VHH binders against Protein HEAT-INDUCED TAS1 TARGET 1 (HTT1). Designs and how they scored, part 5

Target 1, 277 residues: Protein HEAT-INDUCED TAS1 TARGET 1 (HTT1), of Arabidopsis thaliana (Mouse-ear cress) (q8lfw5)
Amino acid sequence: MESLLECFAITDGKCHPDCLKANNEQEDYDACQSAALVAVSLISSARVIFKIDSKYTEYSPQYLVDNVGKEEVEGEMDQPSCQYTVGNLLSYLVENVWTKKEVRQREMDQQRREFTVKDCFEFAFKKGLPRNGHWAHVGCIFPVPPFACQIPRVPMKGEVIEAANVSEALKLGMQQPAAARLHLFSPEFDLVGEGIYDGPSGNETRYVGLRDVLMVEAEKIKGETVFTVQICYKKKTSFVKVSTRSMILPLNGDDESQVTEPACLLVDFCIPRFSIN

## First folded at step 10 (VHH)

Design n4 (from k1 with G60E)
Fold by ESMFold2 at other seeds, look of step 10:
Structure n4 (fold): chain B 277 residues (1-277), chain A 122 residues (1-122)
Amino acid sequence: as target 1 above (277 residues)
Amino acid sequence: EVKLVESGGGLVQPGGSLRLSCAASGFTFSDYAMGWYRQTPGKQRDLVADITSGGYTYYEDSVKGRFTISRDNTKNTVYLQMNSLKPEDTAVYYCAKGRGYFSWRPSAFDSWGQGTQVTVSS
């Protein structure tokens, strides 16, 4: 049965050309995909750092996209078509993968759910995750098979640890890379280059929203703690230094009549802390 | 000017112990992660151990349980206590300074000492 799963792995990391073209033409940001990618990267990193995985192991972000936020219906796993068997795998492969059956547009029209990196961690601790090669490309141009819920998953046990402030976030980051969300302003973020992103600075400022990031580095620059985050923005992945100063953030760009508290550009820090036993 | 000066290397028999020290100057020591690398001739430097500014430690598998990295921020010094030494530990050991409090990026260390030779032989 493992050799049949390798049929998915042979196409590991690559979608059908038509699916790739459609993705390239989509909007710059997909919150669910972003959260899943950050979550998997952090899970893989933490598991190697704490010697739970003996080597860096990639887990499936697509599994998270497909399953986070969905309730498991009792009895659905017990149907014969949901069983993880050689026959069901072969039928799916013949019908969908080897004939390259076109289902891309239907899958892309489905209602998009929203979930966070924290939701992904909690899901992974509850359900486990398949390795990337076992779930890669499932759902890109092929229908998700009924037996997908029984594809082998690596069980994971742990909890989500959050930080309430920069000082706590620094402590978490010393143990492992951390997730965070970045308040993103245009055009300031586009113009930061190698400098420090310090948020809104003028009349042309527009709030873009929150983006999931990986906090991977921290340093002190001229008395200020600065985090370096990895972010995918406008289809480009880069490292950006971010100020941790408190400031008033002009969300929505409207006049302010409400009392607002100073906030940081980086919020919602968390890590997946695995149980070691 | 960043300066890292290693000491404590030498010749030791298998099963023996050595303590390496690295005196640091030219930067605010407590703001930076520190590490130890080692290199055998013809090979790239390999990370042995590192320690964040806050004292969290990490070790490569081959030395875990035998080596201990530590730091003394009042003396601007990082140490590597090496126990149960094996011939495979023979190398030049380099002290390294990180980019800041911690880094998980490739090439997390940006400054190096001149190295101290450790030789494990009977």
Scores: ipSAE 0.721, ipTM 0.865, lowest interface PAE 0.6, mean pLDDT 80
Fold by ESMFold2 at other seeds, fold request of step 15:
Structure n4 (fold): chain B 277 residues (1-277), chain A 122 residues (1-122)
Amino acid sequence: as target 1 above (277 residues)
Amino acid sequence: EVKLVESGGGLVQPGGSLRLSCAASGFTFSDYAMGWYRQTPGKQRDLVADITSGGYTYYEDSVKGRFTISRDNTKNTVYLQMNSLKPEDTAVYYCAKGRGYFSWRPSAFDSWGQGTQVTVSS
């Protein structure tokens, strides 16, 4: 029985359910939503693998999007507006839903700082996460209500473990699925198909940027370690084999002649390691 | 080309123990995860335990604490130590070879042995 493996089953050209929802609401790539989706997937997976959760439990990626990187205000929980009361709920609805606030509040939401999967893990270990569905997000279009801080959260205890190189990343991936970031180049990534993605080829290569990925498989092909990652790109979830060779990456657009140190296509490997005693 | 040969099965009383062995050849053993599956008539093979190339293990809930998977890369052999056996453990046990060092994807195992019968009965 492949209960955990069913979470990574190939889909019919569709993105992860939570990723699909976010992409349908926003046409542009949102790095914060990508990091949050990867983070909750790995937290859910790790908690089942190590029997902290009795069954696969979904946690809210939107809670991470709304709260990671924001400095808490001292005494905020005890302010009258932060209490979950009928009056505060009604005031929030009048202010934000029934009177329909102007676009200026959406601009405030867009001022959120960017964050990584590592940031999401650290936040989860510090603050806990609500289960999916318990964080009734009314603030995708509206500001997060002050009393939302009282929504129940599952406490989580652990640490983030990072890998500095391919050998360490391989060891992390043997314990549980791992997060990483993939350097994407166009058109090479779009053309990889079932082959091995080996980055820029020099034929009008364009750097697209970093994308958060799930490292789910590793194998040796012709003497080299190759990782398979799950990635959502252009609203399509796929599995891609990625080379682990060191190479010079043209991250400055078309200027490959600049001196730079060799790097790998996959970087920033990490896992959430839960405390279980 | 890939060859997996199970041994160590047999008849045992409830509460007893068996040790299954799987001799592997035709591939670089240390580069692959290995596993044990079991099957009763008319049903699909179910994962019992697996072990990555680096020695990390996973167990089905019904056998956790009773069974131990291990590997010896110098002998190209994977083992399943089965303790506190129950009648429900009666099945044909198959050795399996993984696709690589590890996989969290479906169909993580792509090659199988012929199986060895384990029968737990008074």
Scores: ipSAE 0.714, ipTM 0.858, lowest interface PAE 0.6, mean pLDDT 78
Fold by ESMFold2 at other seeds, fold request of step 15:
Structure n4 (fold): chain B 277 residues (1-277), chain A 122 residues (1-122)
Amino acid sequence: as target 1 above (277 residues)
Amino acid sequence: EVKLVESGGGLVQPGGSLRLSCAASGFTFSDYAMGWYRQTPGKQRDLVADITSGGYTYYEDSVKGRFTISRDNTKNTVYLQMNSLKPEDTAVYYCAKGRGYFSWRPSAFDSWGQGTQVTVSS
């Protein structure tokens, strides 16, 4: 079985041409892929920081995209087609890769579920994660293999720890990098440069939405706590300083018809806290 | 003007102990992470240990269990207690000031002292 895992790792970068085309035609932002990428980055970081992994180990974000939020089908792992065997691997390859079978758009759409970084952590603590090279799924066009439940995964135990406010978020960030979500406004975010992102600033502000980010630094600037986050935006990763002040955010477009509460630009702070054995 | 002044270095036998101190001034000490780096000739400075403004500590693998970083915010001082010293610990040790409360980014420290020599030799 080891040689088959190595074969999947070797072909991991040789996606079917139709998969590459479909992936390139995807919108700039995919919430599920974003959450999965942030989650695996934090899992990898925390496991090295707390010496659970001896070296930085990449885990599969695609496994999270494919599996988080799916209801368990009891007995599925006992079916012969779900066993991780040479025969089932070859059947999957013949049926889905070597015959150039194309997945219908409806099945692709049903695989796009909304989930958060927290959901990814909870999934990882329950199910474990395969290393990045071990999940050679061609799933941009092809269905998830029936034997996917038996692909080797690194077991993980722990809990999700959340912060309710800036003070708690500081304490989480001192232990390890933390996940958060950022309310993103255009054009303010595009113009922030080396300054502090302070959200909406004028008449032509447009709400872009929430983005998953990594909180990696905190400092005091002019008496106020400022967090630095790592964010991937417009296909470029960068570090941005973000204000922690509460403010009224124009999220829904018609503030006169809806009551809005003060909110921070960064919300939903959490970390994966692993059990030590 | 940020000032960091190290003291406590010297010559010690293998297995011995030293305690380094770093007196800090020119900034609000309790708002910043602090650290100790060391440098062998011809090499870059390497992190030995750091401590966040909230007191969380981190150690490079070769010193964990032997070295202890601590801080006293009332004295604006950070310490490095070095036990079970080995010849490979011989280096110039530098006190460093972080950019803020904590950082997980590369180059998390922006200010340095002049260093104090630690030599471990029989």
Scores: ipSAE 0.714, ipTM 0.856, lowest interface PAE 0.5, mean pLDDT 79
Fold by ESMFold2 at other seeds, look of step 14:
Structure n4 (fold): chain B 277 residues (1-277), chain A 122 residues (1-122)
Amino acid sequence: as target 1 above (277 residues)
Amino acid sequence: EVKLVESGGGLVQPGGSLRLSCAASGFTFSDYAMGWYRQTPGKQRDLVADITSGGYTYYEDSVKGRFTISRDNTKNTVYLQMNSLKPEDTAVYYCAKGRGYFSWRPSAFDSWGQGTQVTVSS
């Protein structure tokens, strides 16, 4: 049975073509994958930094996408269809890999949920994570195979540590890379280049939304603390310097729903803190 | 102009101790991570230890428990206390200045001193 899972891994970790196509057509799916990707990157980084893993070990972001926010059904794990057998794997392949594209699209749309990087950490601490090579292809295709409950997971225990402000976030970042969410405005973000992203600048700015980022660097530029974040935006990964100034952000833009409190472009800072026990 | 001046190197016997110092000038010392690297002939500089602006320290495995990095922001000085020295610790030791408070990116250090020789010989 190990050989069949290795055949899934041999596909180079790529999702089924229909899954990739559906992912590319769904913005909400990309947002969920973004949170999962940031979460596994931080988990892998923290585990190496604190010597829990002896070398950098990749964990499955697709496992998080497939499972965060979903409650277990008690006893389902013991069903014959959930057993990790050659027959169940073949039935899954027949029913799902070789089915029509249009059915898969509808099922994927119905089951997507929004979750945060913090939710991913809490899930990982509760359930553990499989290594990337063990889950990457199987968990991409919806519905999730019944035998997925038996794919090995690395157990993880810990807690989420959050920061309420820039000063606290700086302290978290000194210990390890940190997660955050970035308020994006167009065209300002697209035009930042090597400069400092400082949010909306008037004219025809458009609020794009929040994006999950990795805070990896902090420096002082002309008296101001500036964080460098890694972000995947429009399918391109880059590093961007971000201002930490408080400002009034036009998040829901229309005349009736303005937020009037000062806010920063970066919010929701957190890190995973692993326990030994 | 950023200036980093190492001192405290020398010749010691195995099991001995040395304390390296790096006097820094030309920048606001407390805003920057600092580090110590070492280099043997024919090899790249390797990180030995670093310390963030906030005092968080990191050590390579081969020196953990034997070396201690520290900083004194009132004297603009970073130190490396080296105990239980081994012949494998023989190298030129370089003081390094980071780009900011901390960095987890490659090439996190952008300025270097001239280096100080440490030789551990029985």
Scores: ipSAE 0.710, ipTM 0.859, lowest interface PAE 0.6, mean pLDDT 79

Design n4 (from k1 with G60E)
Fold by ESMFold2, look of step 14:
Structure n4 (fold): chain B 277 residues (1-277), chain A 122 residues (1-122)
Amino acid sequence: as target 1 above (277 residues)
Amino acid sequence: EVKLVESGGGLVQPGGSLRLSCAASGFTFSDYAMGWYRQTPGKQRDLVADITSGGYTYYEDSVKGRFTISRDNTKNTVYLQMNSLKPEDTAVYYCAKGRGYFSWRPSAFDSWGQGTQVTVSS
């Protein structure tokens, strides 16, 4: 029985081959990974800032990708009440390790899931998070093995705090790094370099969409508040200064004549506020 | 011109107290985070404490509970109250101005005073 369980052992932190292939082929997966990565970074930061963790501790973004927004299924139980049977394990091994065809079909049948950084925080407060490395290899395997519910998770209690405007966002950012979403326009974002990203500016503007970012700095430049965010875009992670001015954004492709309410380039500010008791 | 002038340093015995002050001019004080760094000879400056424009404070572990940073926006002054001083606190203490309201990035401070010597004997 021990040799069967060793099929899930990791080698140098690599994910199971079927998990790597599935991740690379899912069209919405990159957006979910973005939210999860921002969420765990902010959770780790907040926990060390408020001395809940004694040192910076990395938590599993893959656990969030695998579980946020998912309908509860067998084997997804809160610890310590988690249980699995030898029968469940043997059936899993036969179907998912030794005979690959049905495993691939079940991976393909999984519904698309979309979730935000806020969803990740709420999930973490409800379910806790495993440390990075405890989940990564097992969580890449679909369907999740029966014993995955017994992987240790750090319990987390708190609430999501949101900001409705720039002044509130400043107050959140002074306490800890904050999450936000950034409206991206091409080519303006690609051209910003070390300047201030001001969004759409010409006839050749194309709306790319929203991207999850970490707000890590704020300053006043020429009378206006400017946030610095960390963003991963086109596989490159960088820091970008972003204007906080309200403006009319052409969010519907090429339909700039449509009346719309002024908006900021950065929206959906939030932080995970842990309970101190 | 940004100008930061530290005062309040001196020689004290172990267990003593000092209060450092930093008078700031040349910028809108209330828009900026402020901080205190210290430096021993041959070493880089280390952050001791900082305070955001909104009054949120952060401390290096070795001084937490002993040092208190505060600011008075009406006097454009930031303070460092240092209690229970130890010989390892001996250093030149520098007042620093941040780039803006707050920063979670390295090198968050861009302007410095001339420093004030704090010496804890023994």
Scores: ipSAE 0.700, ipTM 0.846, lowest interface PAE 0.6, mean pLDDT 78
Fold by ESMFold2, look of step 15:
Structure n4 (fold): chain B 277 residues (1-277), chain A 122 residues (1-122)
Amino acid sequence: as target 1 above (277 residues)
Amino acid sequence: EVKLVESGGGLVQPGGSLRLSCAASGFTFSDYAMGWYRQTPGKQRDLVADITSGGYTYYEDSVKGRFTISRDNTKNTVYLQMNSLKPEDTAVYYCAKGRGYFSWRPSAFDSWGQGTQVTVSS
């Protein structure tokens, strides 16, 4: 079985050129890929912090992209095509990696799936995750291999812990890095620089949407709690200080008069809490 | 002006105990994480333990179970209780001030004291 895993690793970087081109041309933001990347970062971090992994271990975000929300087929692992064999791996690669027609499948699959960082944690606790490198390149615009259930996975046990407010989020962040989602407004976010991102500020504000972030730092500035988050935006990873002030956010288009519920710029705080042996 | 003053170092036998103290001034102590680093000659400072503003602690593997970090916000003081000391614990120990309540980023600590020598002779 190790030879088959090495075949996946060797295939990494050998994806069909059209598949690589399609991935490079995908939109700047893909919510499912973003959630998966944040989720594995937090899982890796928490497992080292709590001494479950002896060293920082990378888990596969592509496995999450490919499998969260997928319906299991009863008896699937008993079928010959579901066995993790060299023949099945090669058949999958020939049919799905080396053949040009898979671009259309990618667009269809992405239209059907939406999941959050919380969903990724729940999936990981239920199914486990393979290490990065054991599940590589199969997430290029291809269907999930039928033998996916036999790829070695690290079992994981725990629960998702959420925070309802800034005070609770601060306590989560003191234990480990936390996931959150950030309301982005243009051009304010692009202009924040080294300052504090304080959201919409004027006539030409446009709501960009929510982005998954890693909350990694907190400090008190002028009496208020300010979180620092790591965000990937416009292909650039950066750290940004974010206000925790409650405010009316213009989320439903250009007309701010229609938004009546106060909200913070950072929402949906959660962490994966692993069971400690 | 941030000021961190360590005390409590010294010479001790293997298996012995020491308690380091760090008196802090020049900032609102209760709003900041605090930590202890140590440095042996020719090596970088290594984090030994830290404690968030809310009291959550982290320990390097080699000291876990033997060292305890604590803080007293009424005295603006952070402590490191070191038990079962080993010759490998010999180093200069530095008190450190964090950037805020907590940080998981590199360079999480931005101010240090002068250090106090701990020597475990065998």
Scores: ipSAE 0.703, ipTM 0.854, lowest interface PAE 0.6, mean pLDDT 79
Fold by ESMFold2, fold request of step 15:
Structure n4 (fold): chain B 277 residues (1-277), chain A 122 residues (1-122)
Amino acid sequence: as target 1 above (277 residues)
Amino acid sequence: EVKLVESGGGLVQPGGSLRLSCAASGFTFSDYAMGWYRQTPGKQRDLVADITSGGYTYYEDSVKGRFTISRDNTKNTVYLQMNSLKPEDTAVYYCAKGRGYFSWRPSAFDSWGQGTQVTVSS
């Protein structure tokens, strides 16, 4: 089984041209992919920090994208077509990859689900995660093969810990890198450079939305706590310093749906806390 | 100007104990993570232990259970209690100041003391 898995992983290391084209045509931001990438990064980091993994081990974000929020059908994993065998792999490749079977857009849309980093952690604690490379990229423009359910997963046990405020977020960040979501405004974010992102600065500000980020650093600058987050935005990964000041945020144009109480630019802090023996 | 002054080094027999101290000045001590690194000749400085501004501690595997890092924010001092010392612990030990409350980024420490020699020999 391990030899067969290695063949599938080798295929996963090279994206199909149609998969590259589909990814390039996606919106600038894919919330589910963003959440999955942040989640696996934090899981890998926490497992090394707490010495559950002896070395940094990468887990599959694509497995999360494909499976979080999916209703499990009883007995599906025991069916012959779900077994990870050479025959099932070859049949899948013949039907879906080597004959260039077109995947209708509807099947891709049916597989997309909205989920958060917290959902990814809860899923990982319930189902485990395969290592990166064990979950093939074949599903990016093709149906996920039925036998994918047999791909080995690393069991994980723990719970999600959340922070309600900056003080609690500092405590989480001192233990391990943390997930958060950033309220992103244009043009202010595009222009921040090496400075501190302080959110909306005028009437011409446009709300872009929430973005998943990794909180990796905190410092005091001129009496204020400033978090540094890692963010991927417009295909560039960078570190940005973010103000933690409470403020009124103009999130939508109808005003009645806007937060009436002060809020911070960074919200929804959480970490995966793993159980130890 | 950031100033870090180590003390407490010396010669000790295997199995012995030492307590290193680092007096810090020139910054608001309680706002910064602090650490201890060590260096043997010809090698780069290696992390021994660090402590966040909030008191969370981290140790290199080879010293865990033997060394204890602590801080006293009223004295602006960070300590390294070293027990059950081995010849492999022989090195120059450096006090280090972090970039802020904590950092998980590379190069998390930005300021260093002059170092104090610890020699474990029988």
Scores: ipSAE 0.695, ipTM 0.843, lowest interface PAE 0.6, mean pLDDT 79
Fold by ESMFold2, fold request of step 15:
Structure n4 (fold): chain B 277 residues (1-277), chain A 122 residues (1-122)
Amino acid sequence: as target 1 above (277 residues)
Amino acid sequence: EVKLVESGGGLVQPGGSLRLSCAASGFTFSDYAMGWYRQTPGKQRDLVADITSGGYTYYEDSVKGRFTISRDNTKNTVYLQMNSLKPEDTAVYYCAKGRGYFSWRPSAFDSWGQGTQVTVSS
């Protein structure tokens, strides 16, 4: 029944009010959410570009957050509580969404695995993805409903294609937008504005870590290849130009620590290449 | 100074063919995506086809299978072969230069020629 799916969509994927209070006390960065958001954006883009979807279709990043890395339980679909019925939906809503419960306990009972954009692509090719709105889990870390296996998913076939260097990354980006990870240094990244992000530049540089990005543009500026990436950082989504120069990166944060081999600021380029008949 | 000069437009009968050419200068042609836009009176310019610096192509649905974009980096020229022309293809066609090797962002093209008229009428 489509009306049952719309009960999930009433919340528009928002956290329960009690969960929102606890969620605001978390750190600003969620690696799993970041990877899931990049992955579904690239999947949606590729599917329209290659005419697999007739229109831009949003898929659920929350489904990836909830399910990547989880162990399956055999026979779960056959149980009465796993049937996609009004009664089971109402029981789930009463127990987990509509009545106040200890959000703390749910977080202890359900553990998330750290995963990458590549892991999300491989999961999607193996399991498929529901459209956004069909999987409108509360957004807090709650147990998934037992009947989740019966929620419609779009099957997906393909493979992950990776690039080892700038030349290969250019070729991937000409076919479709690509995923990458960006080595992020403070304060340099906060100060880049509309310029080119060149990474660490001085004594007060601190390594923040890797961030998932969408590589959407490449151009030649002053004789060098520059990629433009879309990144969400400190809850702001922006486009940033990034240098492709190899350099020694101080990834450990100590004065005397440094990587002995040159590296680029952008690494781990990949795309989801869908199978077409 | 970026310069784009279109040629090859004209009047043809429905079902006919035309080949548009765009000679480019003032930049390193092989480093840039190129495209063709068209504009009918009273409407905004629409992308018809583009080609990345590496030769990957995109076509608007209404021209797919009838139009072919290509490039010759030794002549700094981009082409649009238009076959099976229809009256609704009547427009001014503009050659466009991209900002770089490729772009998936809005406003991916930053320079245009003056355009060439294509008229399909019996």
Scores: ipSAE 0.715, ipTM 0.855, lowest interface PAE 0.6, mean pLDDT 79

